# VH-VL binders against Peroxisomal protein 2, part 22

Target 1, 213 residues: Peroxisomal protein 2, of Schizosaccharomyces pombe (o74758)
Amino acid sequence: MTHNTMLQRFNGLLEPTHLYIVSVVAYSACNRPDKISGIAKEAMEHVGPSIYPKLREALVKSSPLVGFPRTINSLREMTTNIPPPFPDEFARAADADIDTGKRGKIYFEKTYGKVTQRVLRSMQSSSLDLANIALDYAYGKVLSFNEVVSPLETSLMIIAALVPQDVNPQLRGHLKGALNHGATKEQVMSARNIALEISKECGIQFKGDIETL
Below, E stands for the ipSAE of ESMFold2; O stands for the ipSAE of OpenDDE; V2 stands for 0.75 times the mean of E and O plus 0.25 times the DockQ between their complexes.

## First folded at step 12 (VH-VL; framework fv_cosibelimab)

Design v2 (from n2 with heavy chain W101Y F102W; at its last look DockQ between E and O 0.85; V2 from the best seeds 0.83)
Fold by ESMFold2, look of step 12:
Structure v2 (fold): chain C 213 residues (1-213), chain A 120 residues (1-120), chain B 112 residues (1-112)
Amino acid sequence: as target 1 above (213 residues)
Amino acid sequence: EVQLVQSGAEVKKPGSSVKVSCKASGGRFSDYAISWVRQAPGQGLEWMGVIIPIFGTANYAQKFQGRVTITADESTSTAYMELSSLRSEDTAVYYCARDLYWGYDYFDYWGQGTLVTVSS
Amino acid sequence: NFMLTQPHSVSESPGKTVTISCTRSSGSIADNYVQWYQQRPGSAPTTVIYEDNQRPSGVPDRFSGSIDSSSNSASLTISGLKTEDEADYYCQSYDSSNHEWVFGGGTKLTVL
C-alpha cells in the first residue's frame, strides 16, 4: 500500500528538508529520474521555493557517487517539469580563491577521523590515481563545499546515494562519518531506512543485508 | 550468528608448509577483511597480515613477508593463511579475525584458533 | 616502528577497580586508535574496547578505555571487578608508517 506524499509515507523520520534531499538522491541513484519532479513539487509546496536550490545542489553533490549520467537526467527532469524559482548561478564561483584540495583533506579527515590512513590505503590498493581523484575531486571540489548544503545534509545525501549501490564497506564508513559531521544516530538510521525503502520500491536487488549503524 | 570456524590442529615437520582455513558465516564475506594473528605458547599476540576478499589484496607484516600467503575464496566464504619454511618457533595458535577495515579500527569476531605444532 | 608496553601483571580484589596501561614508545598515542582485547585461558581473544573508548555490544559499561597524551599512553579500566575478568589483556594500535597492527605484550589480570 502507497501513500499520497513523501512526507506522509515517511512521517516523522526526518525533518522535511532532509527527507526531500534523501529522497531525490535515492531515486537518482536508483536511475528513476521520473520520480524527481513529483518530489521537488511536494518539497516546494511544503517547505517553499527556497528548497529548490538545495535539491539541485544535493543532486550535484551526489554526482561522484551516483555518476554524471544519472545526475544529469535527474536534474533535467526537475528543471523541465518545474520552472526554477530563481536563476541558476555558479555556486562554486568563490572556490577560485581557496585551496579546495586542503578543504577536501580536512573534510575527509573529519569523515574518517583516526582511521583516515587505513581508508586511504584501501583506495590506493585499487589505484593510486583513484585515491588522488577521490581526494582532489570528490572531496575537494564537490563534497566539502558547504555554502548550499551543509556537512550534515551532505552526509545524509551520501547515505542515500550509497544504499542503492549495495556497497556496505563505503556505506559503513559514511554511516559513522555522518555522526562526525553532526548527525544524530536517529537521523543517520532514518536516512538509511528511507533510502532502503526507496531502493526496494525501485526493484534494487541486494546481495545481502545492508549495513547499519 | 556471525562465526569464524577454523580448520583443525596440525603437526608439521620443520621446512614444510601449513595452510589454515577460516570459514565465515552469518554475514556477507566480501564486506569485511580477514586478519591473521598468531600466539606462541605462553606468548603474546602477533599480527601476520590481512586479506580484503573483494579486492583480492593481501598485506603482510614485514616479519612474515616472503613466508606467508593469505588468500580468500568468496564462493566458499573462506580465507586461508599459508606459512612456509616452518621452524620450531612457528609453533603457535593461529587465529583469524573479522576486520571492519573501512571506517573502523575494529576486529569484531575471532575464530577459535588453530594449533600448529612444528616438531621433528 | 613503535612498541606498546604493558605491565606484565596486575592484581586486584573483587569489587575494586583496576587500570592497565599501554605506553607507546615513539610517535603519539593519540595519532591512532587503541583497541583492547580480553583472552581467557584456553580461549580466543575477544574485543572489549575499540577505537579508544567504544564498547562492543555485550561488553559491560564497567569496562572503559581512555587516552592520556601527556604520558603517551592508553588505559583500560575495569571497575566492579569480577572473578570472570581474570584474563590476559592486550592493547593494539595501527602503525600508519609501516601499515601494520602492533600489539602490546599483554597483561595478566589476577582477581584475588
Scores: ipSAE 0.778, ipTM 0.889, lowest interface PAE 1.2, mean pLDDT 93
Fold by OpenDDE, look of step 12:
Structure v2 (fold): chain C 213 residues (1-213), chain A 120 residues (1-120), chain B 112 residues (1-112)
Amino acid sequence: as target 1 above (213 residues)
Amino acid sequence: EVQLVQSGAEVKKPGSSVKVSCKASGGRFSDYAISWVRQAPGQGLEWMGVIIPIFGTANYAQKFQGRVTITADESTSTAYMELSSLRSEDTAVYYCARDLYWGYDYFDYWGQGTLVTVSS
Amino acid sequence: NFMLTQPHSVSESPGKTVTISCTRSSGSIADNYVQWYQQRPGSAPTTVIYEDNQRPSGVPDRFSGSIDSSSNSASLTISGLKTEDEADYYCQSYDSSNHEWVFGGGTKLTVL
């Protein structure tokens, strides 16, 4: 599906900015950095240059989920093929003066609501270290940062990152979590469906049905 | 359609063990947890334990710790509950239930139940 | 650890509304989701309410769930009572302190 088709299909359901955020992250998750620059160019033309920092940050935020290697490749491809309208800045410089662990915990709790403890236990049962790193780093330093990409946008991005990986349990949590961050059902499903379409385009093989709301 | 089909009724002697199976169909077995719940005749529901098949590790109610073993075979989409050192008080219908975890916190599908009778 | 307490039985005539309570003994009822399961005689339980007030597909809107923090209880309300609603109803909630699922004692609903 072309982005024009996507824009038309999801008109009124998902903002163009969110559509492009979901798209770049989904392709990144599919390890298709070759698709990123074209999408970014289209996004800048449609929304304006101001979307560029959001796309960059969305990719950065996706790194704990998608993985650093794929994220690096996606960002490299975008940066090398598109003159950045804004310089690359260390957006998290101010985080040096705050407790990002606390911020992450709050964000985590907001994401999972009443199932927070069970999710946490599930993570801990896999690995205590992994659970701690997820909370302190992924949620603390990365996902909970909202100066460039909002929590709502972050939720949509997370969905985009998870769908191509065919990880239904985590996707289940974050589909619902997105609602907790203010996304509408339509936005959540749109993000999911776009990511699913991109996954299919990328030849992702799913083990079965993809989690839904 | 998701279905959980359990093994047939069992009659056991005190001190023996019973192993009940629960085969799932119609869904992605590995994406869910399987809980076991029993119900003594005329009594209420009692949670025994849960397994997340992909994790391979089960959690048990304190009451059954040391006596119950829950396992899962992803290749056959089957969960198992083994209860040892059976007593007359263990006479009950045993249910498996699909347990939504990570995103949700309830059992959405139940097996038909397996009657286990413990008598001398 | 906590327990969930339900009335042993409730009864009402067809077309009327019944409410079944589920009181948590310790901690806040709002801390964890409450589920309700229906069990007809000779059958396995089925979910009628999940996450306090959500209905699975296929469950009629006559069934509703609510939480009352003041009484530390959850309630299942069945309006327009039908004969087919005669069953045992169980509330359930996850205990984060010991990571166990806790069921209420069950309530037998008789449709008069």
Scores: ipSAE 0.892, ipTM 0.939, lowest interface PAE 0.6, mean pLDDT 96
ESMFold2 (binder alone), look of step 12: mean pLDDT 90; pTM 0.923
ESMFold2, look of step 13: ipSAE 0.768; ipTM 0.885
ESMFold2 (binder alone), look of step 13: mean pLDDT 90; pTM 0.925
OpenDDE, look of step 13: ipSAE 0.890; ipTM 0.938

Design v3 (from n2 with heavy chain D99E L100P; at its last look DockQ between E and O 0.78; V2 from the best seeds 0.00; counts 0 for: pae E 2.03 > 2)
Fold by ESMFold2, look of step 12:
Structure v3 (fold): chain C 213 residues (1-213), chain A 120 residues (1-120), chain B 112 residues (1-112)
Amino acid sequence: as target 1 above (213 residues)
Amino acid sequence: EVQLVQSGAEVKKPGSSVKVSCKASGGRFSDYAISWVRQAPGQGLEWMGVIIPIFGTANYAQKFQGRVTITADESTSTAYMELSSLRSEDTAVYYCAREPWFGYDYFDYWGQGTLVTVSS
Amino acid sequence: NFMLTQPHSVSESPGKTVTISCTRSSGSIADNYVQWYQQRPGSAPTTVIYEDNQRPSGVPDRFSGSIDSSSNSASLTISGLKTEDEADYYCQSYDSSNHEWVFGGGTKLTVL
């Protein structure tokens, strides 16, 4: 087949910044860190150097979903193959002055709306300790930080991370949750479809159809 | 395309038990929860319990705790509800219903119902 | 730990509008989604409203749902009543404290 850019391959499905966020996270979740630098280079050429910190943050934000090992390798591919256009920084340094647990709870409640308590109970039924870690760490410190990647962009990133993992119940919650964070139905379905096509390219074997909105 | 097909009607004696099956088709069985709801003749709907196959856990309404057991068999895409120590007040139509778990709170599909009659 | 109370029956003529109420006894009706199910005699229930006001595919737009926090109630409204709408209607909501689904007592709608 002819080599195409991500923009050519998926043109019109998402605006470019969202496309590149979804793409790097989907490939990271598929354990394809080798794809990351090429996508980052394309993103900087099309959008400009300012997208680099967004892609870095999207990968960092994906770590509770993708796992630290794949995230580390994806970030290494970016940093070793592309000179960083800005100094690296501790983006969350100001979090020392706020209650991130409260921020995470608010974000969790925005994601799930009126089903929040039932979702929380479901996680608690698997493990009280894991549910507390998810709220305090994944939501509190990681996902609810929106200074670099917005809540809408975070929701699209989450979809991209979950599709390759074949976890329809959790994906279903975040497809709906993306709407609650301001994504349109079209944006949600585009993110899901892009991540699905990337997953198929990467050889991910699904046990059935992947959830839709 | 989604169907929940239940086992046939049963006539039972007081003190016995009944096990009703609910076979799901369309979609991946483990991605959904299955609830059981009963309806005595001329009466309203009464929730009995749910199984969430991805967690392997069941939760029961307080009224039925100790008499109801809800299980699932992933390989056959079938949920089961067993009600023990039957009495005449347990005469009802028993429904299974599917829930698009996680992030939604409603039943999207219902089985056709199974009449269980308890009489001597 | 709450109940959902519905009128036992309502009647209205074809072409008119009917509203069926569903009042929550404790806690806020707005805290959990409300669903509405239609059941014809001898048939399984079917969903006509979910998530307070959403219609499943295939449900006519003359069915609508609403929440009124001031009366602590949900409502199912059926406009342009048809004889086919004659059925029992049940509201439902989740009890987050006891982790149980709660149904209303049901309302028999008669279309005269």
Scores: ipSAE 0.646, ipTM 0.851, lowest interface PAE 2.0, mean pLDDT 92
Fold by OpenDDE, look of step 12:
Structure v3 (fold): chain C 213 residues (1-213), chain A 120 residues (1-120), chain B 112 residues (1-112)
Amino acid sequence: as target 1 above (213 residues)
Amino acid sequence: EVQLVQSGAEVKKPGSSVKVSCKASGGRFSDYAISWVRQAPGQGLEWMGVIIPIFGTANYAQKFQGRVTITADESTSTAYMELSSLRSEDTAVYYCAREPWFGYDYFDYWGQGTLVTVSS
Amino acid sequence: NFMLTQPHSVSESPGKTVTISCTRSSGSIADNYVQWYQQRPGSAPTTVIYEDNQRPSGVPDRFSGSIDSSSNSASLTISGLKTEDEADYYCQSYDSSNHEWVFGGGTKLTVL
């Protein structure tokens, strides 16, 4: 599916900015960095240069989910082929002066709502270390940072990152989580469906049906 | 279509053990948890325990701790509940139920139930 | 630990509205999601409400769930009562203190 087709299909359901965020992260998750620069270029043409930092940050935020190697390759491809309209800044510089762990916990709790403790317990039961790292690093330092990409956008990005990985349990949580961060059902499903289409384009093989709201 | 198919009725003597199976079809077995719930004749529902097959670990209600063992075989998409040291009070219909975890946590599909009768 | 208390039985005529309560003995009813299960005679339970007020696919909108923090109770409301609604209804919630699912005692709904 071309981006133009996607824009038309999801017009009114998903903002163009969100569509491009979802797209770049989905392709990154599919290990298709070759698709990133074209999407970024189109995004800048359609939305304006201001979207570039958002795309960058969306990819950065996807790193705990997609993995650093794929994220690095995606960012490298984007920055190499698309001249950045703005200098790269250390957006999280101010985080040195705050308790990001606390921020992460708050974000985590907002994401999972009433099932927060069950989710946490589930993670802890598999690995205490992983649970702690997820909370302190993934949620604390990465996902809860909202200066460039909003919590809503972050939720959509998370969906985009998870769908290609065929991880329904996690996707289930974050589909609902997106609603908790203010996304509409239509936005959530749009993000999901775009990611699914991109996954299919990338030849991702799913074991079965992908989780839905 | 998702289905949970349980093993047939059992008649057991006090002190013996029973093992009930629950085979899942129509979905991803590893994406869900399997809970066991029993219902004595004319009584309410009682949760016994749960297993998350992908993790291989089970949690049990305190009441059944030490007497119940829940296992799962991912290769056959089958969960098992074994109850030992059976007593007359264990006479009940035993249900397996699928539980979505990490999201909507409720029992979305149930087995047809397995009657276990414990009598001398 | 907490218990969920339901009335033993309720009855109402077809077309009317009935409400079944589920009261939590300790902690807040709002702390965890409440589910409702319908069990017709001789059948396994089926979900009619999850996450306090959500309906699974296939469950008619006559079924609704609510939470009342003031009474520390959840309620299942069935409007436009039909004969097919005659069943036992169970509320359920998760006890975070011991990581157990807790069921109410069940309510027998008779359609007169």
Scores: ipSAE 0.393, ipTM 0.802, lowest interface PAE 1.8, mean pLDDT 93
ESMFold2 (binder alone), look of step 12: mean pLDDT 91; pTM 0.932

Design v4 (from n2 with heavy chain I52Y; at its last look DockQ between E and O 0.79; V2 from the best seeds 0.77)
Fold by ESMFold2, look of step 12:
Parts: sequence; structure tokens; C-alpha cells
Structure v4 (fold): chain C 213 residues (1-213), chain A 120 residues (1-120), chain B 112 residues (1-112)
Amino acid sequence: as target 1 above (213 residues)
Amino acid sequence: EVQLVQSGAEVKKPGSSVKVSCKASGGRFSDYAISWVRQAPGQGLEWMGVIYPIFGTANYAQKFQGRVTITADESTSTAYMELSSLRSEDTAVYYCARDLWFGYDYFDYWGQGTLVTVSS
Amino acid sequence: NFMLTQPHSVSESPGKTVTISCTRSSGSIADNYVQWYQQRPGSAPTTVIYEDNQRPSGVPDRFSGSIDSSSNSASLTISGLKTEDEADYYCQSYDSSNHEWVFGGGTKLTVL
């Protein structure tokens, strides 16, 4: 049996808000911005207009993982096909008054726990500059901002962004990292499995099995 | 099923070199690191170094720096450890271990071990 | 660079509980995860605890790990001892400053 809605297709795997966050980010990572407005319309119908800023923020947060070009196209799809229920705003405006580098470091350490320095060293083996950018910008300015999308929701979004990219080491770290941010094993596996099914639908070719808990 | 299969026992003279292989099967070779650990007869475990096949880079314990070379061949899913300038103290069983290096501190599979005997 | 110190040997009777300590010489034991390995004679090591207190699949829950920051030590506790638990046990932790894995000296567990 085929299902027409994300809720029917993935019945009971995640609560609706988490399902919609995972879904739009997975399709964005698959370079399918054309799928996003339909999902956002379903989300607004089922949850209400309050989900729109969450979906927008989830897509914005995914940009260090998905890449800006795909994120731009995904956000454009939402804004041109759905009347925004609220004015767009500079969500991170208050960050000008805080040390986002410290916030990012704390978030990074929460994600990786006691393996933090080993993970940081592995990124440094690719580039010292890349490791600094990841910590200062990806974690500091982007991922650790939790006023709209929670750390748990962010962790599920990260999984959704990584599965289509076929990057098992990074996915492995974030599957475990989601537990550290309060996700249950069931929520983590649901996010992974939903993103995997979306990836297969989108024709993503994997080199082998995708990491699991 | 995941397996790490090492090359057979070696007998070497002092001053020579030995190269031990560790062939990984099951899983995706480049997703993991391979660590090398040795154990002299009646002694404890001693970490020697690690290779990250995705990067082709290795890190070595200070004790072995300059004598050990760890490499990987992704096309054959095989890691190698070469120890040079062998001494009688290098007589040991040499193990490879699969290392979940990103996000985990966990050696989840070990090779069967390779006995290297250094004798005159 | 730190060392991990374990007692050389520990003995206990079947059915009882034994605790093997692992004391870190410098820096905090809590800074890096501790792993525990079991090695039976003639065999490769196997992991019985990783990341302080996690059990790999197939390791019974009578094996447990803990960290005591006040004594700067980790402990492996084996309850309901069985004769098959007679083995050498090694703790291990990562030295993130020197980028090396450090093993403890090992503890021979005898089940009388």
C-alpha cells in the first residue's frame, strides 16, 4: 500500500514536528527542493502555522552540512509557494551580544562528550582552518542556536542531512550525538530510517550499508 | 560478518624488518581506523599506532616513532604494519584492531594476532 | 602523558563480586573514556566495557564499569563470578595531549 502524506507514510515513527523537520532536510540534502513545499503545506495543515519558522530554521541550520546552494533553493521553494504566516526576521540578532564561539564549543562537547578532542583532531587532519571554521561557524553560529529548533530537533536534522551524503564516520558520530542531546534510540533510528527511505526514493546511490546505532 | 585476518607468524634476525598485514572483510574499509597493538610474551598490551585509511594518514606511539610505518591499501581492504631495526625485545604477538574513531572510543574487532620472533 | 596502574592480581570465589581498579597517574581519569579488555590465555583481547560503562553486544550485564573522580580511578566490576571469567584484564584510555592509546599494566583474575 502507497501513502500520500508523510504522516501516513511514516506512521508513528516520529512525532509530527520531528517528522517534518527530518523530511524537509532529507529532501534538501537530496537536491529535491521541489518536494519541500508539499511537505511544508502538510505540516502547516496538521500542526499549524507555528511549524513554518521551525522548518525554515531547520533548513538554515542544515546549511553547513547540505551546502548553501541546495539550502538556498529549498528555502526559496518554501517562500515562493507558501504565504509566510509570520514576517521573516533575523533570528540570530541577539547573538551579537553573546560569545557564540563558547556556545558552539559547549554544544560540540555535548555532542561528542569525552571523545571531543579526538574528533577535533580528526577534523584537523583534513585542515586546521576547516576545523576552526567547523567549531566557530558551523557549531558556534549555526548549530548551537536553539531559540527556534531545540538541540534534540537539531540532532535529528543533522542525521537527515548526513544520510543522503553517504558519510558513515560523520553519521556515526551524530547518531550517538543525538542520544547525548536527549533523543531516544527509537527517535534516532526513526530519523535515520526516514532519511534513508527518502534518499532511496530520490535515487541516491550508496557505496554500501548506512551506519546505524 | 566483520573479520580481521592477519598474516602468518614470522621469524626474523636482529636488525631486519617485518611487515604484518591485516585484511578487513565485512563493512566498508574506509569508514574505520585500524590500530596496531603488540604483546611481548608474558607482558601487557602496548599500542603502536593507527592508520586512518580515508585520509591515508597514520599516528604512532612515541616509543615506535621512526621504526614503525603503518599503511593501508583501500583497494584490497588491507592495513600493514612494518617495524624496522628489530631487536630481541620486539618478539611479540602483533594485533590489529578495528577502531570506531569518529565519535567513539571503541575497538570493536581484533585480528587473531601474528607472532613475530626475533632471534639470532 | 599518563600511566594507568592496575593491581597485578586479584582473586575471588565463584558467585562472588570482584572489582579491578585502574588509577590514572596525571590529569583526570574523567577527561577521557576508559575501556576494559578481557584476554584469555592464547587468545586475542576482547572488549568487555567501552566508554566507561558501555557493554558491547554479547557481554553479560554482570560486567560493569565505573569512574571515581575522587580517587582518579576507573573500576571494572564483575559480579556472579564464573570460572570462565579467569583471564587478564586491561584498562585503556586515550591520551588526547599526546595522541596515544594507553593501556594499564593488566590484572590477572583468578577464580578460586
Scores: ipSAE 0.688, ipTM 0.856, lowest interface PAE 1.6, mean pLDDT 93
Fold by OpenDDE, look of step 12:
Structure v4 (fold): chain C 213 residues (1-213), chain A 120 residues (1-120), chain B 112 residues (1-112)
Amino acid sequence: as target 1 above (213 residues)
Amino acid sequence: EVQLVQSGAEVKKPGSSVKVSCKASGGRFSDYAISWVRQAPGQGLEWMGVIYPIFGTANYAQKFQGRVTITADESTSTAYMELSSLRSEDTAVYYCARDLWFGYDYFDYWGQGTLVTVSS
Amino acid sequence: NFMLTQPHSVSESPGKTVTISCTRSSGSIADNYVQWYQQRPGSAPTTVIYEDNQRPSGVPDRFSGSIDSSSNSASLTISGLKTEDEADYYCQSYDSSNHEWVFGGGTKLTVL
């Protein structure tokens, strides 16, 4: 499925901005940075230059999930092939003055709701260090930052990042988590399905059925 | 269709051990947890523990800590519950159940149960 | 740690509505999701309600769940009672303090 076909298919179900966010992150997760610049260009043409910072931030936010190497490559591809309409800014400069750990915890709790403690226990059971890093860094410093990409957009981005990795348990949590952040079922499923289509395009092999709402 | 098929009934002597198996089919075994629940005759349900196959880690109810061991074999999509130092009070039907985690916190599929009788 | 307390038995005639309560001894009933399982004689339990008030596919809408924070209890309500509803019903909730699943004592529902 071509990207244009996806745009048509999910028109009205997902806002263009969200569609582009999901797309770039999904391709990044698939380690296809070669697809990023074209999508970004299309996004700027369709939505306007203001989407560029969102795409950048979406990729940045995906880094704890997708991994820094793939994220770096995606950002490099985007920035080298598309002149940025705005200077790159350190968007998280103000975070120096706040407790990002606390922000992360709040965000985490909102994401998982009543299953928060069980999710935490599960993470801790695998690794205390990883659980702490996930909370303090991934959720604290990265995902909970909402000045550029909203929590809703972040949720969709997370879905886009997870689908290509074939990690159903995490995907299960974040599919529902997205709802907790205000996404509609249609938006959640659209993000999932777009990511799935991109995954297939990228030749991702799944172990079985992909988690759904 | 997801199914959990457990091993057959067991008769054991006090002090011995029993190992019950639970084979899952129809789904992605590693994407779920397997909980074990027992039910003594005429009594209620009692949670024993859970295993996360992807982690190879298990959590146990305090009551059974040190006496129960839950394991899983991903290659065969089978979970195991071993209970040692059996007592007459351990006579019960033992159930495995698929435990949804990270999103849906309930047991959506159950095994048919395995009767374990402990008698002298 | 908490316990979940259910009535030992309830009975009602076909077509009527019955409610089974599940009271949490400590902490808030709203802190964790409550599930309800149906167990017919000689059978394994099956889920009829999850996450307080959600029905799995295949469970008729006659089954509903609710939470009452004031009484610190959950309730399973079965409307339009049918003979096939005769079973034991168990509530369940996760205890975050010790990371254990807790079941209620079970309620035997008799359809008169």
Scores: ipSAE 0.844, ipTM 0.926, lowest interface PAE 0.7, mean pLDDT 95
ESMFold2 (binder alone), look of step 12: mean pLDDT 90; pTM 0.923

